# Designs tried in a protein design chat: VH-VL binders against Small ribosomal subunit protein mS42. Part 4

Target 1, 220 residues: Small ribosomal subunit protein mS42, of Schizosaccharomyces pombe (o74379)
Amino acid sequence: MSFQQRFARALDVGYKNFLSKDAVRNIFAYDNHLRGLVQKECKIHQTPYRVPSDLMVQSASDPARANLFNYSSQLVNHDFFFSGLISPERPSADADLGAINLKPGIDASFGSFGELKSQMVDVGNSVFGDGWLWLVYSPEKSLFSLLCTYNASNAFLWGTGFPKFRTNAIVPLLCVNLWQYAYLDDYGLNGKKMYITKWWDMINWTVVNNRFQATRIESL

## First folded at step 11 (VH-VL; from m3 with heavy chain D104E)

Design q4
Fold by ESMFold2, last read:
Structure q4 (fold): chain C 220 residues (1-220), chain A 123 residues (1-123), chain B 108 residues (1-108)
Amino acid sequence: as target 1 above (220 residues)
Amino acid sequence: QIQLVQSGAEVKKPGASVKVSCKASGYTFTYYAISWVRQAPGQGLEWMGWISAYNGNTNYAQKLQGRVTMTTDTSTSTAYMELRSLRSDDTAVYYCARGPRYYEFWTGYFDVWGQGTLVTVSS
Amino acid sequence: QAVLTQPPSVSVSPGQTASITCSGDKLGDKYAYWYQQKPGQSPVLVMYQDSKRPSGIPERFSASNSGNTATLTISGTQAMDEADYYCQAWDSSDAHVVFGGGTKLTVL
């Protein structure tokens, strides 16, 4: 399924108490515009079209293809953001199991889910300009932390060694879109704090836990 | 108990197709890719491709481009590999393996493997 | 066309140290991974990300990766370690996987 098909219900009714359908439709219209720009950049650079995540990796740290990176990375970020929200089709009944599994790590890293919320709201509201706020996990440190990225940058490639050594020193588990187009329609330019506060209530902790579980290795 | 269980052995004639299934259990299927690796008799491991259970994205070995199709069914946590226009040198044990993960881009390891499916191509 | 080259075989006496090499152009710029395969069985991951060992793999297994060569080392080699060993890396230019040709470890 296309990105729009996967979120057809959200496009139809929005996210109750968070984003109106018009706000969701505007974000997805921008997403579709970026997909067109990716195709144009692929033609300019004689790069066969691939999924956004491949194009993001291929163009990372290549100044000649900075546009391709920005557009493809933003598409990856959009997908990750919306995939982490409680679906309007079915509010998750499994969210409490996810939060239970995450609680020891969240408590160790932040003190509580309440303190995590406070920090995400405060840090997110303090971001000047456009960007993303991430909850990330360090397998090496066994700790969760917050990361802010500017513009279309992302936590998937954060801290990776250049040119070829790649490390997942941090693993993104959750993000919130802090670009103005995400909150301006419903919250206004001065409503970023309220937007982040309402976003918090929409986090699908089952998804976050599933992402966390994928950081674990299986062995004999 | 995390495991991958594959469909049974197949005997095929040249020119036919084979479709091998790989059923996953014990983990959330949609946060991983499934890779396919084959091993001809007495030979080493040969990577065939992988499919992301997250979004259906596929990557195939260049040697097999045009002859292989990989799919998933997320409702049954099952991956499929279909190899068409079979030749005698396609005789091998075909493995599925779990990896890469949703956050691993052009990196990662295969920590869980299926039991293998013998495909024999002979006249 | 990335290629990982391994010796076809390595023989050691019980209790001795076995070393299995995996050579590739600039392999040290990538993560190397190691798999053990016993006859009639599926491969099993024994080392990942150059030098990390999964839980359940004995501490006598270790690995390194620098320059053009990754090395799997088994100290105090036991009869149960007799198997084929494969190194694996990712192609630096796409989402493709490369395996070495494999090394048969014999414990006599």
Scores: ipSAE 0.613, ipTM 0.827, lowest interface PAE 1.7, mean pLDDT 89
Fold by ESMFold2, last read:
Structure q4 (fold): chain C 220 residues (1-220), chain A 123 residues (1-123), chain B 108 residues (1-108)
Amino acid sequence: as target 1 above (220 residues)
Amino acid sequence: QIQLVQSGAEVKKPGASVKVSCKASGYTFTYYAISWVRQAPGQGLEWMGWISAYNGNTNYAQKLQGRVTMTTDTSTSTAYMELRSLRSDDTAVYYCARGPRYYEFWTGYFDVWGQGTLVTVSS
Amino acid sequence: QAVLTQPPSVSVSPGQTASITCSGDKLGDKYAYWYQQKPGQSPVLVMYQDSKRPSGIPERFSASNSGNTATLTISGTQAMDEADYYCQAWDSSDAHVVFGGGTKLTVL
């Protein structure tokens, strides 16, 4: 399904206690605008149109294609963000099973889910300008940590070499959109802390756990 | 545990099409890509393409561009590979393999392989 | 259009160390992966991300990747190690996968 089709219920009713339907519709309208900009950039640079994640990788570290990277990376970030939220169609009760599975690692890394929440709110509110806050996992270190990326940057390519070498030293599990367009409509310019606090209650921990489990499976 | 189970062997005439299925179990299908690899009798492995269950992206080997289509059905955790306009040199064992994870862009490995599907193209 | 070149065969006596090379332009700038395929079987991953060994693969398997060459090394070879071995990398210019031509390891 298209991105808008996958989130049709959220476009219809919003996310209760988090984002109004008008805020959601504005974010998705911007997402659609970015898709148009990606197509335009592909024409400008004679780059065959592909899905945003491929365009993001192909344009990474290419100064001539900086716009293509920014637009495609932001589309990847939007998808990751919304895919991590509790669906308006299915309330949050089943997300608790994911949190139970994650608890040992979260406790080891942050002390508790409560401490993780406090750190995400504090770090997120401290970001000056636009960007993204991520929960990431390091398979090598067996530790969860927080990462803040600025503008359209993302955790998928953090610390990786350029197109010839890709290393996933950290794996993104969850993100929150800290761009002003995400919270301005419902929370105002001074409401970023409350926006992050309300976002916390919308995290689908089953999704986060499934993402985590994908880091742990090797050949049989 | 984690398995990829493929559809059974096929015998086809030149010019026909074949569609091989690959049913995944034991893991969350939508967090991985599926790659298709074929091996002609007595030959090495030839990568055909991959499809991402997490973003719908496909990439096909240049040799096969225009003749191959890869799809997924997330409700059944099944990947499909269709090869059209078959020739005798398409006779091979066709494997599916679990490919890059949702976060592995151009760096993943194929840790689980299907049992293989023999496709024989003869008149 | 990356190409990974492997010798077509390598022969060793039991207990010897076997080395299988995989050559490609600037291959050391990306991860190399190795697969073992025994007759009539599907390939199995034996080394990943240049030098990492999956659980269940014996310690006698090791690998390295630098410059233009990745090398799979099997120390103390056993008859059960007789198989075809393939290296694999990703093409740096697209999302394509490249396999080497394969190396038949014979244990005499």
Scores: ipSAE 0.418, ipTM 0.751, lowest interface PAE 2.6, mean pLDDT 88

## First folded at step 13 (VH-VL; from q4 with heavy chain N57D)

Design r1
Fold by ESMFold2, fold request of step 16:
Structure r1 (fold): chain C 220 residues (1-220), chain A 123 residues (1-123), chain B 108 residues (1-108)
Amino acid sequence: as target 1 above (220 residues)
Amino acid sequence: QIQLVQSGAEVKKPGASVKVSCKASGYTFTYYAISWVRQAPGQGLEWMGWISAYNGDTNYAQKLQGRVTMTTDTSTSTAYMELRSLRSDDTAVYYCARGPRYYEFWTGYFDVWGQGTLVTVSS
Amino acid sequence: QAVLTQPPSVSVSPGQTASITCSGDKLGDKYAYWYQQKPGQSPVLVMYQDSKRPSGIPERFSASNSGNTATLTISGTQAMDEADYYCQAWDSSDAHVVFGGGTKLTVL
């Protein structure tokens, strides 16, 4: 199933109290445009066309393919962002159960969920320019923290040892899109704080908790 | 107990297709990749490709590009591998293996393996 | 494009140390992984991320990876360690998984 097929209901009706259907459709139109740019960059650089996550990793340390990195990383970020939202098709009654499971770790790292919200809103609103705000977890430190990335940069490739990842020092759990195209249509230039505040109410904490629990499962 | 259970052995003629299933249990299927690896009789391991159960992304080995299709069904926690236009040198044991987590999906390693499915291609 | 070369066989006496090499261009810049496969069985991961040992793998298994060579080392080798061993790496330049040709470890 394509990225647009996975979010067909959101494209049809938007996210109530957060993003209108027209805003969602515009973001997805841009996502589709970026997919076309990835194909063109692959042809220009004689790089076999692959999924955005593979292209992101291949191009991360290659200045000659910086455009390929930016486009592919942004596509990965879009998928992560939308996959973390409460679906308009199945509004989750169990989103609070994920938050309950996360509460001990969030309290230890930020003091409370209320303080986490305040920090995400304040830090996100203070980002000058385009970028992303992430909730991340360090398995080694057993701590949650916030990370800002600029432009199309991301939290997946953050840490020591890239392209060789000897240790996953940081794991992204959640992000919010702070590029102007994400909020301009519905909130205007001065509405970034309200956009982040409304986004907070749309977080699927069951998804965030499942992402977190994947860091805790010892298969090795 | 984490398990990958594969479908049974197949005997095929050249030119046919085969579709092998791999049912996962004991973990959250949607947050891992599934890889497929084959082993011809008396030979080593050959990577075929992977599919992310998280978003359906696939990456196929160059040798098999155009002949292989990998899919998942998250509602049944099952991965599928279809190999088309079979030749006698496709005779092998086909393994599914659990790949990395959603945040590791580019650092391919295989920590849990299915029991293998023998596919024999002969006329 | 990457090729991982292993010796076809290694023989050791019980109690001795076995070393299995895996050679590849700049392999030390990649993570190396090792799998054990006993006759008629599926492969089992025995070392990951160069030198880390999964839970349940005996401490006599160790590994290293630097330069062009990764090495799996089994100290105090036992008869049950007789198996085929495969090294594996990920090639970031071509986004492909590559396996070595395998090494048959014989314990006499």
Scores: ipSAE 0.364, ipTM 0.739, lowest interface PAE 3.1, mean pLDDT 88
Fold by OpenDDE, fold request of step 16:
Structure r1 (fold): chain C 220 residues (1-220), chain A 123 residues (1-123), chain B 108 residues (1-108)
Amino acid sequence: as target 1 above (220 residues)
Amino acid sequence: QIQLVQSGAEVKKPGASVKVSCKASGYTFTYYAISWVRQAPGQGLEWMGWISAYNGDTNYAQKLQGRVTMTTDTSTSTAYMELRSLRSDDTAVYYCARGPRYYEFWTGYFDVWGQGTLVTVSS
Amino acid sequence: QAVLTQPPSVSVSPGQTASITCSGDKLGDKYAYWYQQKPGQSPVLVMYQDSKRPSGIPERFSASNSGNTATLTISGTQAMDEADYYCQAWDSSDAHVVFGGGTKLTVL
């Protein structure tokens, strides 16, 4: 399912027991605002408008294009975040086949899904300021780990240079939005921990597993 | 087995449109882009564009802007490439290819190719 | 638009080492990829991200990329290696994919 398709459903009904439709609408309103800002930045820098991922990559190494990077990167992050969620119509997030397939790796890296949850909730709650918390996979190490990025930075371009130094070291599998606008509407200033806790129940582990599987080069 | 199977050969007149299909199997379709590459008789490979099955993002070659449309159907794991206002110089074998992955961006490559679809444009 | 330049043809005797070059402005700053195409067949990825070899590709295939030139090297060239080879890279200015003109490798 495309992001746009999920967008329609989320706007209509929200995410039960996680984000209200009003909260979702506010987030996507901000997303639209960011898209407008990207357009403005493209004009400023005489750069043709492209998909956010391309603009993000293009602007990542240019300090003069910091705004373009931040706006486009945040759009990419939004997409990735919502894409990792179960359908808004799903009553609860039960362990599914995806979770089963991830279990060996998660157990090896964190001990259990319970430990992973605990760590993501604690680490996410401990983050001061705006940012993102990521579950990432290292193909080289064959390990899962947590990565926290601040502001609009993400795990896709984590490294010292692109394309050769910011790719392939870690692969994002999942993220949670730790920006205040993401949780204030439904959870308030002191509700960050609860927000992350409820987010956990909305994770689509099939999506996470599929992303994980995509990191492997299959035999042709 | 991972494979891309394309639709059959097409014969079109100048000014017409052609739509080539590419059905993917053996992998999770959603997390890869499908790229399209064509090859005129006796010529090299020419990149046409890509579409992400993940989020629907597209990027088309500049020379084809306005004439090409790429789409995907995730329910059938099928990608489509439509080329409009066909000219004689559009005569080529058209390939679909898997790549890039959702996280590769400009480090992407094409590791699986369709068998190709010959499109002949003649009056 | 970025241009990748390849020699039109390269000839080698069986057992010898074949080298196919791909030149482009600052190509070494980007990843290079290589594809093999035999007559009447679809291209096959033989090298990715400068020097990585896909599963199923013989170890005699190797590649490097530095400066303005990427090089595909085939050690102990065999008759079955006769094909057209294309290099590929991304254009950082417009996020487009660019192919080289292709090199016909003939095994004498």
Scores: ipSAE 0.824, ipTM 0.921, lowest interface PAE 0.7, mean pLDDT 94
Fold by ESMFold2, fold request of step 16:
Structure r1 (fold): chain C 220 residues (1-220), chain A 123 residues (1-123), chain B 108 residues (1-108)
Amino acid sequence: as target 1 above (220 residues)
Amino acid sequence: QIQLVQSGAEVKKPGASVKVSCKASGYTFTYYAISWVRQAPGQGLEWMGWISAYNGDTNYAQKLQGRVTMTTDTSTSTAYMELRSLRSDDTAVYYCARGPRYYEFWTGYFDVWGQGTLVTVSS
Amino acid sequence: QAVLTQPPSVSVSPGQTASITCSGDKLGDKYAYWYQQKPGQSPVLVMYQDSKRPSGIPERFSASNSGNTATLTISGTQAMDEADYYCQAWDSSDAHVVFGGGTKLTVL
């Protein structure tokens, strides 16, 4: 299933109390434009076309293909952002159970979900320019934390020595899009704080908990 | 217990299609990839492709591009591999294997394997 | 594009050390993985990320990866170690999984 097919209901009705259908459609139109740019960059550099996450990894350490990285990374970030939202089709379905499971770790890292909300709103509103705010988990430290990335950078490839000799591995659990195109239509340039506040109410904590649980299952 | 259980052996004629299932249990299926690997009689392992149960992304081996389709059903924790336009050199044991987690897509390893499904193509 | 070359067979006496090589261009820049496959069975992961050993794999199994060569080493080789062994790497240039051709380990 295509990215637009997976979010067809959101394209039809938007996210109640968060993003109008027109705002959602504009973001997805930009996403579709980026997909065209990825294909063009692949042809320019004779790079076989693959899914955005593979192209992101492939181009991450290649300055000659910086455009391919930026476009593919932004596509990965879009997917992660929308996949973390409560679906318009099933509002409030599983959110509370995920939050209950996450509570001990969130309390240990931030004090409370209320404090996490306050920090995400304050830190996100303080970002000057375009970028992303992430909730991340460090398996090494057993600790959640916040991460800001600028432009098309992301938490998946964060750290030095990627891919083999990476020293600061973190696991992204949640992000919010702080590029102006995400909030300008509905909130205006001065409405970033309200946008982040409304986004908080749309977090699918079951998805966030499932992402977290994947870090805890013994792989071997 | 983490398990991958595959559908039973198939006998097919040249030109037909086969669809092999791989049912997962004991872990959160949606946040891992499933890879498919085949092994012709007396031969080595050949990677066919993978599918992310997380978002449905697929990556197929170049020589199989156009003949293979991989899908998942998250409600049943099952992955499927369909190979079309079968020919005699597609006779092999087909394995599914659990791939990396949604955040490890660059480390491509297979820690849990299904029991294998023999597909015989003859007429 | 990438090719991983293994010797087709290796023979050792019981108790001796077996060494199975896997050669590929700049393989040391990638993670290497090793699988054991006994006749009629599915492969089993025996080494991952160059030198890490999964839980349940005996300590006599070790591995290394540098330059163009990854090596699986089995010390104190036992008859039960007789199997086919495959190396595997990730080819980031085409986002493909690559297996070596396999090495049959015989314990005589």
Scores: ipSAE 0.481, ipTM 0.785, lowest interface PAE 2.4, mean pLDDT 88
Fold by OpenDDE, look of step 14:
Structure r1 (fold): chain C 220 residues (1-220), chain A 123 residues (1-123), chain B 108 residues (1-108)
Amino acid sequence: as target 1 above (220 residues)
Amino acid sequence: QIQLVQSGAEVKKPGASVKVSCKASGYTFTYYAISWVRQAPGQGLEWMGWISAYNGDTNYAQKLQGRVTMTTDTSTSTAYMELRSLRSDDTAVYYCARGPRYYEFWTGYFDVWGQGTLVTVSS
Amino acid sequence: QAVLTQPPSVSVSPGQTASITCSGDKLGDKYAYWYQQKPGQSPVLVMYQDSKRPSGIPERFSASNSGNTATLTISGTQAMDEADYYCQAWDSSDAHVVFGGGTKLTVL
């Protein structure tokens, strides 16, 4: 199933109180453009076309394939971002059971969900240039933290090595797109803070919790 | 508690198609991949490919490109593997196995296995 | 395309240490996994990420991975350990999962 197929409803109606359908369509058009660029780079480098995640890993250590990495990584991030949102018809996130399971860790790391929100809005708004803001979890430290990556970089490949030689491994749980194209249509040049604020209300905390739970070893 | 249950044995003619199901239980289905591995009689394990239940991404072994299709139904936590244009050398026990988590797409290990499905291709 | 090579068979007396090797180009730079398979049964993960032991796997099972070789070690080998053992890795160069050819461990 294609990305656009998975999020067909968003293309039709947008995200109420967050992104208009026109804004979503523009973002998805860019996604399609990136996919075309990935295919082009695959041909240039004589690399079989693969899913973006595989191509991202394959190209990560090769400076000659930097474009392939950037395009594929952006697609991975794009998917991760939209997958973490509630239904387009839902105007805002009310009480979510998923948040309950995250509360102890969030409280321990940030003090409260309110504080987490405040920090994500402020940090995100303070980022100069294009990039992504992530909530990540460290299984080793049992702590949540914020990570900002620039351009198409992501939290999946963050570290000094990959994957075996990574130190202080982190797991991404959610992210917000801080690229200008993500918010300019609906919020304008000075609307970044409002964009992130509205994004917070669109977080699917059930998805975030499931991602968090997946970091734990499930016993057979 | 975590288990994968596969569909029953199949007998097919050359040129036919087979579709094997794998029902998952005991874990969050959507955040793991399902891999398929087959084993011909008296032979070793052969990886066929995987599908991410998270976003539907697939990766098939080059040998099987064009003949294999993997799908998932998240509503039933079931994975499917269809193999087309069957040949005698496709006779094997086919296993589904739980693959990497959503953030481990660069790793591939199989910590939970189905019981296997024997597919016999004979004239 | 990556290839993992295992000895076809290894024999050991009860109580002795069995060692099964898996060789591949730069295998030490990848995570190695090991599976045990008994006749008529599904494979069972016995080692993951080179040297980690899943819950329920006896402590007599250990593994290492360095250079071009991963090694599964079974100390104090028991009759019940007789099985086929497969090594496995994921190759980032071609995004392919690779199994070794398997090793039949016989306990004499």
Scores: ipSAE 0.775, ipTM 0.903, lowest interface PAE 0.7, mean pLDDT 93

